# VHH binders against O-glycoside alpha-1,2-mannosyltransferase homolog 6 (omh6): the designs that were tried, part 18

Target 1, 298 residues: O-glycoside alpha-1,2-mannosyltransferase homolog 6 (omh6), of Schizosaccharomyces pombe (q9p4x2)
Amino acid sequence: MYFLILFSSNAELGEVLRTMRSVEDRFNKRFHYPWTFYGMDEFTEYFMSTTSTIASGHCEYGTKGITYTNHLQFILTISYLVHWDLSQVKPLVENNRLYQQRADALAQENLSYVYSPLFHSFQDWVVRSLLYHPQLEYDYVWRIEPGLKLVCEEKKDIFSTFKDSDIVFTNHVCERKHSGIYAMEEAIEEYKILNTQGDFSNIWVYSNNYTYCKYWPFNEILSLKQIRHNQTYTNLINYLLGSGGTYYHRWTESDILSAAFGVLRARANHMESVGFFLNDDVHYCPETIPYTGRCACL
Short names: E, the ipSAE of ESMFold2; O, the ipSAE of OpenDDE; V2, 0.75 times the mean of E and O plus 0.25 times the DockQ between their complexes.

## First folded at step 4 (VHH)

Design s55 (from s54 with M58Y R59Y; framework vhh_7ubx_2; at its last look DockQ between E and O 0.02; V2 from the best seeds 0.00; counts 0 for: pae O 14.2 > 2, unsure alone 64.2 < 65, grease 24.7 > 24.2, placed apart)
Fold by ESMFold2-Fast, scan of step 4:
Structure s55 (fold): chain B 298 residues (1-298), chain A 124 residues (1-124)
Amino acid sequence: as target 1 above (298 residues)
Amino acid sequence: QVQLVESGGGLVQPGGSLRLSCAASGFTFSSYAMTWVRQAPGKGPEWIATITSGGSTYYDDSTKGRFTISRDNAKNTLYLQMTSLKPEDTALYYCAKDFSWRGYSVLSEYSDVRGPGTQVTVSS
């Protein structure tokens, strides 16, 4: 099963509706795939009623540890889901001073959000909890962000690209390596020695001594089965996140999942037909026939 | 241009109270989580509290039960109510623009926006 997923808040409703209209008009009105909305805060009735009116499929709404549906009005508390509870986070409880010292060092490298436990806990929560969420019976997810605008008419089922691929992506992002990324590389090398016979192949889409490239998760189709039912993913993620790397090394979900995909040697396919803007900036415009005649990138 | 201006600091005796304010401009305040951070002389910043766009609050254990973070989206203002103040609460307090879901996809340099701070001194 397939679904569209979007992280948002009540304050962003206007942008959510604009994004939904774009996705529905360009693609989803033909396929009626369900939408799932996740947020840090409980969604209002107004948010739920307006989004469900735009959607051609069913809508589900969730916060940290609570999932509910606009149709049934039921609230399901998922006790086994890792809660977004900063007070019980191991790095903050066991070694707050180390966390602060690491954050100070990372700030010297001009990194954003290094002093945000909320940001760090969200990275951890997405990787550990959301992608392993047992209430979701879906096998594939299309991650969509507020501010996304599709610019090409998509008449074919994009989820069908999984026939010959493990991962379907829309873009890569390349960044300078910071000290936390070197730490992740070392942690994975140590993990491989202990668990996989010491194979030290490159884990990134591309990298050199100073730069690394990773999958951009903000307009991406992901196989949940490849993540959930693969013991190598589970063991690696538990190893990385169990040591507090999202807090001590400012690892993001993109860092963690791209590295895990590299460990598995996952086959990746580019969604060539999916042109898009994010936050009013062009991030990809198809330039090859037959796509150009169905795109409005100007 | 994003701007954050803190006020309300001062000298207070142990056990006293202060209310800090942070006036925000240059961005859609209601869409962003907001954070209070403090920095003692010669030390790095220490996270104190965060409030999400919807009003969910999170606190460091050292201030939990003594400090209350709140926001007024109509006035683009963030607050920190401080009670039962201790000498170790002495620091420069500043507010910071945290993330929003729309901004989450852009991790550019300089996205960690902070104000100049307001000094809190707890002594007799």
Scores: ipSAE 0.510, ipTM 0.763, lowest interface PAE 2.4, mean pLDDT 76
Fold by OpenDDE, look of step 5:
Structure s55 (fold): chain B 298 residues (1-298), chain A 124 residues (1-124)
Amino acid sequence: as target 1 above (298 residues)
Amino acid sequence: QVQLVESGGGLVQPGGSLRLSCAASGFTFSSYAMTWVRQAPGKGPEWIATITSGGSTYYDDSTKGRFTISRDNAKNTLYLQMTSLKPEDTALYYCAKDFSWRGYSVLSEYSDVRGPGTQVTVSS
């Protein structure tokens, strides 16, 4: 089973619709894979109605679960179950002083999300959901960022490339030498003491290797089956999340996954036939492979 | 206004069974996915099961096989049949309305409305 995940909120409906239209036109109209929407905000009936009209497959809607907690650090209480506005949800921070101190330090590095417990919580939830969400029974997921546009016709089933392969993830764009990943060195060193699994000698290979480049969440496919059933993957990711995740550190869920894939030497594909446009800085047009379909690249 | 009222909780011995009910009013019950959630003392809220408007069911692994979620749309009632209860199942149990629409499925552990809860205590 396959599905497309679009992380969004009601505030992003316009972008979501444009994204969906492009994905449907360029790819999904042929395959009718389901759309799954996750966000921090509630999905209105209007949102659900509008998006379902665009989708060629059925639509699933999910919200941030409150069952996932950071190990020994943060707790969400049931008192907030009646409050959908997450701006009113205040996770219990076990060590507020440390959090503030680290946030202040990171703020000096021009990180904008450091003072947002909601952001951190959501990022943590995203990772946990991908790995452990009991309702997600899909083997593969294509995660798409709101605002992304597929700009080239894709006639082949991209998911099929995973069926008989050991590919764990795809990432179209590589960010090399990302500071968030390097910030995990200490955590990785600690992990090495506790665990012997993984290729720790090549943690930073992705800084100069296209195959292991940073896992950006704007256009990506994950083999959930392989990840969830691999204890080595889950152990490392759990450790990184449990060590504070994004709360006490500068890394995001993307960085966590990147580090995990790098350390564990996970095989990657970069979907070279999938042209896309996110913004002027993040886009890709197929140029090196034979292309017979229509394409509207920047 | 949306209202949910849970009932059926109580004290039960390990290995016992309970059936929880949730009476819903103030909304078109049949159009919404419904969820059971619980919270044990000292723990965060825990998702148990969801049943969509279409009747699809989803379960947490910890309760899968022991608990069964169902609904009677004619009675605007959600049910949770619990079997093989364990001390670890001791918690306040909530029913919750999920953000769904007719024809949609919800993959969520979070909902916008819940009742006051019903206490389930499993103890010898």
Scores: ipSAE 0.000, ipTM 0.248, lowest interface PAE 14.2, mean pLDDT 75
Fold by ESMFold2, look of step 5:
Structure s55 (fold): chain B 298 residues (1-298), chain A 124 residues (1-124)
Amino acid sequence: as target 1 above (298 residues)
Amino acid sequence: QVQLVESGGGLVQPGGSLRLSCAASGFTFSSYAMTWVRQAPGKGPEWIATITSGGSTYYDDSTKGRFTISRDNAKNTLYLQMTSLKPEDTALYYCAKDFSWRGYSVLSEYSDVRGPGTQVTVSS
């Protein structure tokens, strides 16, 4: 099963509709894959009615988390994870002084969202949802960001191009390492001492002492069947989440997932053949437009 | 141009009240979560409260019950109603544009927008 996932809020409905129109017109009107929406607040009836009329497939709308597991510990984990609420997440952070101290260090690097518990809890929630959310029983999902516009006709079924061994189809981005990234590298070195499974020689797409490159999650196709059923993924990701690094070190979901893909030497493919714009700022055109598809690229 | 301008600070006696405002321009205010942060002399910035685009509110324990965050999307204005003020609340108060659900904002390093702040002084 294949699904389209969009994280959004009611206030972003205009961008959501434009994105959905683009994806439907350029791709999904031919394939009718379902859409799943997640957000912090309950979606209004107006949001649900307008998005469902644009969609060519079935729509599902997430609100508060729904719990469903076979184990008490799993139930507790998923119940907490699917409830996206800062007031419920804050007790996971045992020491406000350490949180503030790390945030102060990161603020000296002039990074975005350093003092945003909302941002930190969202990163944690997305990672845990990809691993455990009971409604995400898909083989592959296409994560689509509000503001995304496909610029080429996608006549072929993009999902049909995945092989069983493929984990992710995405692009990458390179950034300067901040102090939180060095902390992640240290945490993974500690994990390696205690755990022998995996290949820890290259955890990033590319890196040197000052720069690292990671997978870009905002137009991304993931194999949920692979990441959920590989215990090495689950063990490493839970170790990183359990350290509190999304809160103390401003780790993003992209940081965590990219490192996990690196440790497992996952077959990650770049989304080079799909042309898209994100908002007015990011333009990705295929390097070689391998075959005809009408593109408004360049 | 993206701007945030705080106002409403001042000198108050312990137990007093103030209402801070933050006027926003240059971005789609209703799409973003908004946050109040304060910075006392000699200390780093401290998170106070956040309000989502949908109106859900979150507070640090030290100010919970005394401070109320709110927003008026029609006026592009964020508010912080402060009551039962203590000398420990003395700080420069900033509003900040928090993130939207568009993950792309993570790629815009150093793109966070904060205002110049408004001074709140509680003493005497």
Scores: ipSAE 0.357, ipTM 0.726, lowest interface PAE 3.8, mean pLDDT 75
ESMFold2 (binder alone), look of step 5: mean pLDDT 78; pTM 0.785

Design s56 (from s54 with T50Y R102K E109K S111M; framework vhh_7ubx_2)
Fold by ESMFold2-Fast, scan of step 4:
Structure s56 (fold): chain B 298 residues (1-298), chain A 124 residues (1-124)
Amino acid sequence: as target 1 above (298 residues)
Amino acid sequence: QVQLVESGGGLVQPGGSLRLSCAASGFTFSSYAMTWVRQAPGKGPEWIAYITSGGSTMRDDSTKGRFTISRDNAKNTLYLQMTSLKPEDTALYYCAKDFSWKGYSVLSKYMDVRGPGTQVTVSS
């Protein structure tokens, strides 16, 4: 029922193993939840054997070569997932004046990866994978980023702290509103005209004229049942993805999912007891932890 | 640790040619796509060319036939060959490292890894 998932590659094996050791030691060795490794590259035997050796539960590996069938009307019935092969995105981006004009404008706003078809494809791929990939069917998923290190002993089952509709997260990320975010707000207003369901008055965790905040995607638990089987979520997310906004507006997975969660009032719960480090830039250390035992914070 | 250093710019007359280089260090250069971007005085950035790790290229229509992006993975170096230079090509040219799994996972902010740039001035 419950899975831990990493979007990863063979090149990240070192980070993956360190993350797995931390998660197993602090939490999963007691609960034996399965790991899913999902990437656009085929995983090597070395990757699979080393990760399986560390895991206390079953390991599953999902890769390229996926055809998505979402059983919707003709235009949305079939989608093909690219295998870091940019051939499917070249018609959209190569010598496309709109793409270049939007990218140049976003670059002037000092946004990273605005000229990266690979980055834009990755954002689209992660969201579609969460919506449609067969190996993630009917599961609650704890999304863990390679490089993440858990620093507190977790004696209780973290999955037991949330309910079917919950998003469970460790942090919010706040960023300057760029022109692409205003475009997303406009797209959602257009969607609202076509649909009367949802609360479109505040689509972000926090927002003002210059700043918006969204759920941090690198240590969070999601109910895939709610995302995949609630047509309100799938319709809004597909509308946003269908706009090409990951390409034309540099929308990230977190932008898309957080906006949908905000509009549809997904229940948000904080993993207060879950301390973690991701690189030197992101640290969360719980102040008081009555149920988890010891933390090894700096 | 990750560094990009551009070179090869300078003052050149209209119709001239320049070869820009971008020396990469601190990462496995052959595993990343790379891009060239320019910024003219008083203007915003403008995308010039993109090259995948495998060598496939994408480029702006306006420079088609005049600029060629290439790479030498053995030397960890990215190149931009510029021909038939015009005054409107005057700009700061910089290279940037593209996204990868590793780059995404280590960023607390979505920061582009780019070099300081090399100035190209095309004038009489």
Scores: ipSAE 0.363, ipTM 0.730, lowest interface PAE 3.1, mean pLDDT 77

Design s57 (from s54 with T50V T52Y V106A S108A S111T V113Y; framework vhh_7ubx_2)
Fold by ESMFold2-Fast, scan of step 4:
Structure s57 (fold): chain B 298 residues (1-298), chain A 124 residues (1-124)
Amino acid sequence: as target 1 above (298 residues)
Amino acid sequence: QVQLVESGGGLVQPGGSLRLSCAASGFTFSSYAMTWVRQAPGKGPEWIAVIYSGGSTMRDDSTKGRFTISRDNAKNTLYLQMTSLKPEDTALYYCAKDFSWRGYSALAEYTDYRGPGTQVTVSS
């Protein structure tokens, strides 16, 4: 089963609606794939009614710790939900000497977000949601960030095109060297020694060494079937999450997931034909496709 | 073409209030999310708040309840209302176009579209 997923908030409704209109108009009105919205807080009736009006498929809404649809709320499932808030983070950050020491060191290296428990908890929550949230019991999800727009009409079924992939990416981010990324490299080498699992020869992420590059998570397709039901992936991701590296080394969700994909030689494919803008900051325009429809790049 | 100019900083007593402004030009202000970021001496940049094009906001929990971000699209101006100021709020305050607290615009946090900043000093 295939879903479009947004991690969002009530505050971003305007950005969400613009993204949905673009994706529906240029792709999803042909295929009617459902939308799933995940927030750290409950979505309002206004959010749910306006998004469901735009969607050509059905819409599902979830929060950390509580799931619901327009019609149903299930108490029975609550014990299996990913539950995360700042009270869970307090022992890791509040009056924690290691956290403060690491934050100050990373700040001296000019790394952003080092003093933001909200940023750190979001990274952890996204990874745990992708692994364990009961509403995400799907085969594949296409993750789309609020503010994203498709630039050209996409007539083929992207999910069907990439059905054998573990990850379908649109971009990479390569980090500058800093102590947090060195800690990731160290954690990967330690995991390799302890477990003798994985092969470190994915050339985009690893070539027997950590490359400091990661898959950009804000327009990508992930095989949830692979990361949820393959114990090798789950073990590595939980090892990285358990280190506290999102807090002590400012690791992002993409650092953690890309490390797992690289170490375990995921089947990675580029979504080369799909053009997009993320607001006006990031854009990708396919060079080899002829102009045959509505394209913002041309 | 894109210009951001912050103002309204200064010296204030603990418990006091300040209102910062950011004048924007060279782009369609109403179409973009706008952010306040601060940097204290010897520390890295710290995200404070974002306001989306529709007027909705998100705030960092360290300042939640004390700081309010707002915008006036007719005047192309971003505001930060600061109350109950503490010595630890002492920093250079910057506005930024389309900065993301999720980190998707890690590219944008190092862009030329961050303003020169306005200094806030909280001291008795």
Scores: ipSAE 0.204, ipTM 0.611, lowest interface PAE 4.2, mean pLDDT 75

Design s58 (framework vhh_7xy4_2)
Fold by ESMFold2-Fast, scan of step 4:
Structure s58 (fold): chain B 298 residues (1-298), chain A 125 residues (1-125)
Amino acid sequence: as target 1 above (298 residues)
Amino acid sequence: QLQLVESGGGLVQPGGSLRLSCAASGFTFSSYAMAWVRQPHGKGLEYIATISGSGGSTYYSDSVKGRFTISRDNAKNTLYLQMNSLKPEDTAMYYCAKDFSWRGYSVLSEYSDYKGQGTQVTVSS
């Protein structure tokens, strides 16, 4: 089964509505796939009413009435789904000295997000929601970021086209390695030594000693079966999350998921017929426009 | 459309106090965590404090803990930083920032689109 998913908030309603209109017009009005909205805070009646009006399929809204304003509160909420040692969490929240020391080191490497504790909580929350949220029972989700616009008419069922994929990507983010990425490579090697399973070579698509590329998370299809029902994926991802690396090393959700997909050699395919823009900063126009119809490429 | 306007900086003697303000517009202020960061001349950004959307949770840098207090007034869409016992080392341009941001990852430019123009704090005798 197939699902469209947004991680969003009440404050982004305007961008959400614009994104939904383009996705519905270009694709989903033909297929009526459901939308799920996940927010750290509860959605208003206005948010739910307006999004449901635009959607051609069913809409679901996930928070369970819990506001995730800090990392400890979120971990305590989902602790019953995972065997947690809360002593590992207290230093992340109570001892800000290590967090600050890591931030200072990474700031010298020109990372823009180093001083955003609640942004790091968001990265952690997205990965945990994909692994454990009980309403996500479908085999595949199409992750769509608020601000995304589809610019080509897609007449084919994209989910059915890629039914055998573990990940269907639209872009890669490539950058110079910083100390946080070296820390992730060390964490993966430590995990390998402790568990003596899997092949941990070439963990990112274009990684070398000085650069790496990861899957761009803002327009992608993920197999929930590979994320949730494969213990090898859940063990590795839980190890990475449990290290506090989203806080200490500024690992993003894309760093964690791309590392897991690379280590476990996921079946990755390019969503080549889907043209899109995100906030006018990132764009892709299909070269051949194969049986998708018309594109509004500039 | 998103606007953050910092104010309240100035020249102050060591041991003095200042209160910084940040007026926010173009988004639902109470739905977002907010942060204060600073940048000394010729150096990188330094984290100061974060406050949750409701104001129920706060986090501080060790360098300012016990001296600075972050707060917010959601009815006025305003973020505050109360700065006490100021030291020469606190001299910097101070910025408020929307903590949760889609553009706040390493492949995009620094906080520029989602932080304000800043307010200068100089601690000198």
Scores: ipSAE 0.014, ipTM 0.333, lowest interface PAE 7.6, mean pLDDT 74

Design s59 (framework vhh_7xy4_2)
Fold by ESMFold2-Fast, scan of step 4:
Structure s59 (fold): chain B 298 residues (1-298), chain A 125 residues (1-125)
Amino acid sequence: as target 1 above (298 residues)
Amino acid sequence: QLQLVESGGGLVQPGGSLRLSCAASGFTFSSYWMAWVRQPHGKGLEYIATISSSGGSTYYSDSVKGRFTISRDNAKNTLYLQMNSLKPEDTAMYYCAKDFSWRGYSLLSKYSDYKGQGTQVTVSS
């Protein structure tokens, strides 16, 4: 089963509706896949009624108040409350000296990253939601960012091109390597030493000495069944999340998932035919535009 | 076309107060989360406060919580930062940023994130 997912809030309803209209018009009106919306706070009736009228499939809504179970590497199951607030990150952020030292190091590396107070908590939340949230009972998810606008018609069912060996369908971005990425590589090496039971004999590093590439998370299809039912992926992702590297090393959801997929040599495909704009700032136009396909590209 | 113009900085004594303003133009201000960030001389960027598009949600760094208040006036396309009980450690260049909210991050001058020229706050003597 396939679905579309959008992390959002009541405050972003305008962007959500614009994104949904383009996705429905260019793709989903043909296939009627459901939408799932996850928010920091409960969605209003207005949000739910307006999104439901745009969607060709059914809509599901989730919030931080929903509990889920986490399967630990040693076959331990725990239940915990999913939170979207700063109280869940304060134990890590109370080591503000380390957080600030890291910011100073990034500035020295000529990197000007600015993170919202909840950014690190959100990165952790997204990854955990993809792994464990009860409302994600589906096999595959298309993660779409509010503000994304599909500009070319996609007539084929892009989900149907996804094979069991595929983990992700996406675009990628390459960036200058910073000290946080070196820390992630060190954490992965430590994980391999501690987990001799895992098959890491044929892994690769997803970066070189100067740059690294990661999967772009704002328009991507993920195989949830591969991620959730592959204990090696799940264990590595949990190890990385548990390190606090999302806070201390500024690892993003994309960094964590890309590292796990890259280390374990997951198969990735490019979304070549899917043209899009993200807000007014980022756009991708397919190299060739099919004659019968509708494109509102440059 | 997109512009952010910060103002209201200056020199103040410890314990003093300042009110910063950010005048936004060239985009639909009421549709975006906004943020205040600062950069002390020779140091990295510090995230200070974020406010939702409606103004209904606000978030603060621990270093300023209880002393600073972020607010906005969507009718005037203006973002504010009220700074009370100022400390020498608050000395920095302050920037207004168009932020993607809690679900994203802002990379200054890279991922569609914009900041203005900034306004200098100096807390001395």
Scores: ipSAE 0.070, ipTM 0.466, lowest interface PAE 5.9, mean pLDDT 71

Design s60 (framework vhh_rezetamig_d1)
Fold by ESMFold2-Fast, scan of step 4:
Structure s60 (fold): chain B 298 residues (1-298), chain A 126 residues (1-126)
Amino acid sequence: as target 1 above (298 residues)
Amino acid sequence: QLQLQESGPGLVKPSETLSLTCTVSGGSISSSNYYWGWIRQPPGKGLEWIGHIYHSGSTYYNPSLENRVTISVDTSKNQFSLKLSSVTAADTAVYYCARDFSWKGYSVLSEYSDYRGQGTLVTVSS
């Protein structure tokens, strides 16, 4: 089974609706895959009503460890989420001198969100909770960021292009290494030594002394069945996140997943047929248009 | 370059509504990248978050104050405002307007906020 996932808030409703319209128009109106919306706070009736009227499949809404449907629809499935509890992050940030010192240092490196416990807890939640959704066992999930716009029509079921051996289907992004990335490289090298995983020397898609390339998380398909049932992945993620690296080193979900997939030598595929824009910050146009569909990329 | 400036009466009578405005210069309040809000510090106490607003008009209030607080934005004037009704002597504090990065429509707006104004003392007295 497959579903579309979007993490958002009531404040982002306008962006969510625009994103959904593009995804429905370009792809999902043919396939009717369900949408699942996750948020920290309860979604309003207005959010649920407006999103459900755009979706061609059914919609589920998840918060406080519970997934539910719009009141106007009878409940066919209920999913239980691992609880996202910000009270657990207070010891990591409040009255913590190390957290404050690291945040100040990372701010001097021009990184955003370094003082945001919400941002840090989300990175942790994605890799330890979202990808381990306990009730429903899906083959693949398509994670979509609010503000994303699909610009080319996809007539083929994009999930069908994903090979059974692929763990992730997405694009690459390259960034300058900050102090937290060097810390992650050290942590993984230590993990490999302690766990006798061999002498693999590069965990990134590409890297040098100053630059690293990773899997882009804002328009990606992930194999939940491979991730959920891979004990090596689970052990590695618990090792990396158990030290508070998302808080002390500003590790993102992209950093963590890319490094983990590299250590595991997991198969990854490029999302080369899907054209998209994200809030004018990022755009990708396919080298070839695979079908005779409409494309507004140029 | 970014500057936040609080303005409003320094003295408010008990039972009346406290009204403060924050003028933003060197940055745009209509940016989706930021939340804007209010924090206060009563004499001899720590910082207390009042509430914040997104450029869309979505508001989040401190539960202990939510029945008395209204925050609004005026994007045409690059300003946002606070109204706190039914004030008492306990509302005497230095009031700060603040900015924080928006992350998926969330912000904590506390002593860890991205930027704060210089603060304005509001005394509730007859």
Scores: ipSAE 0.133, ipTM 0.492, lowest interface PAE 4.0, mean pLDDT 77

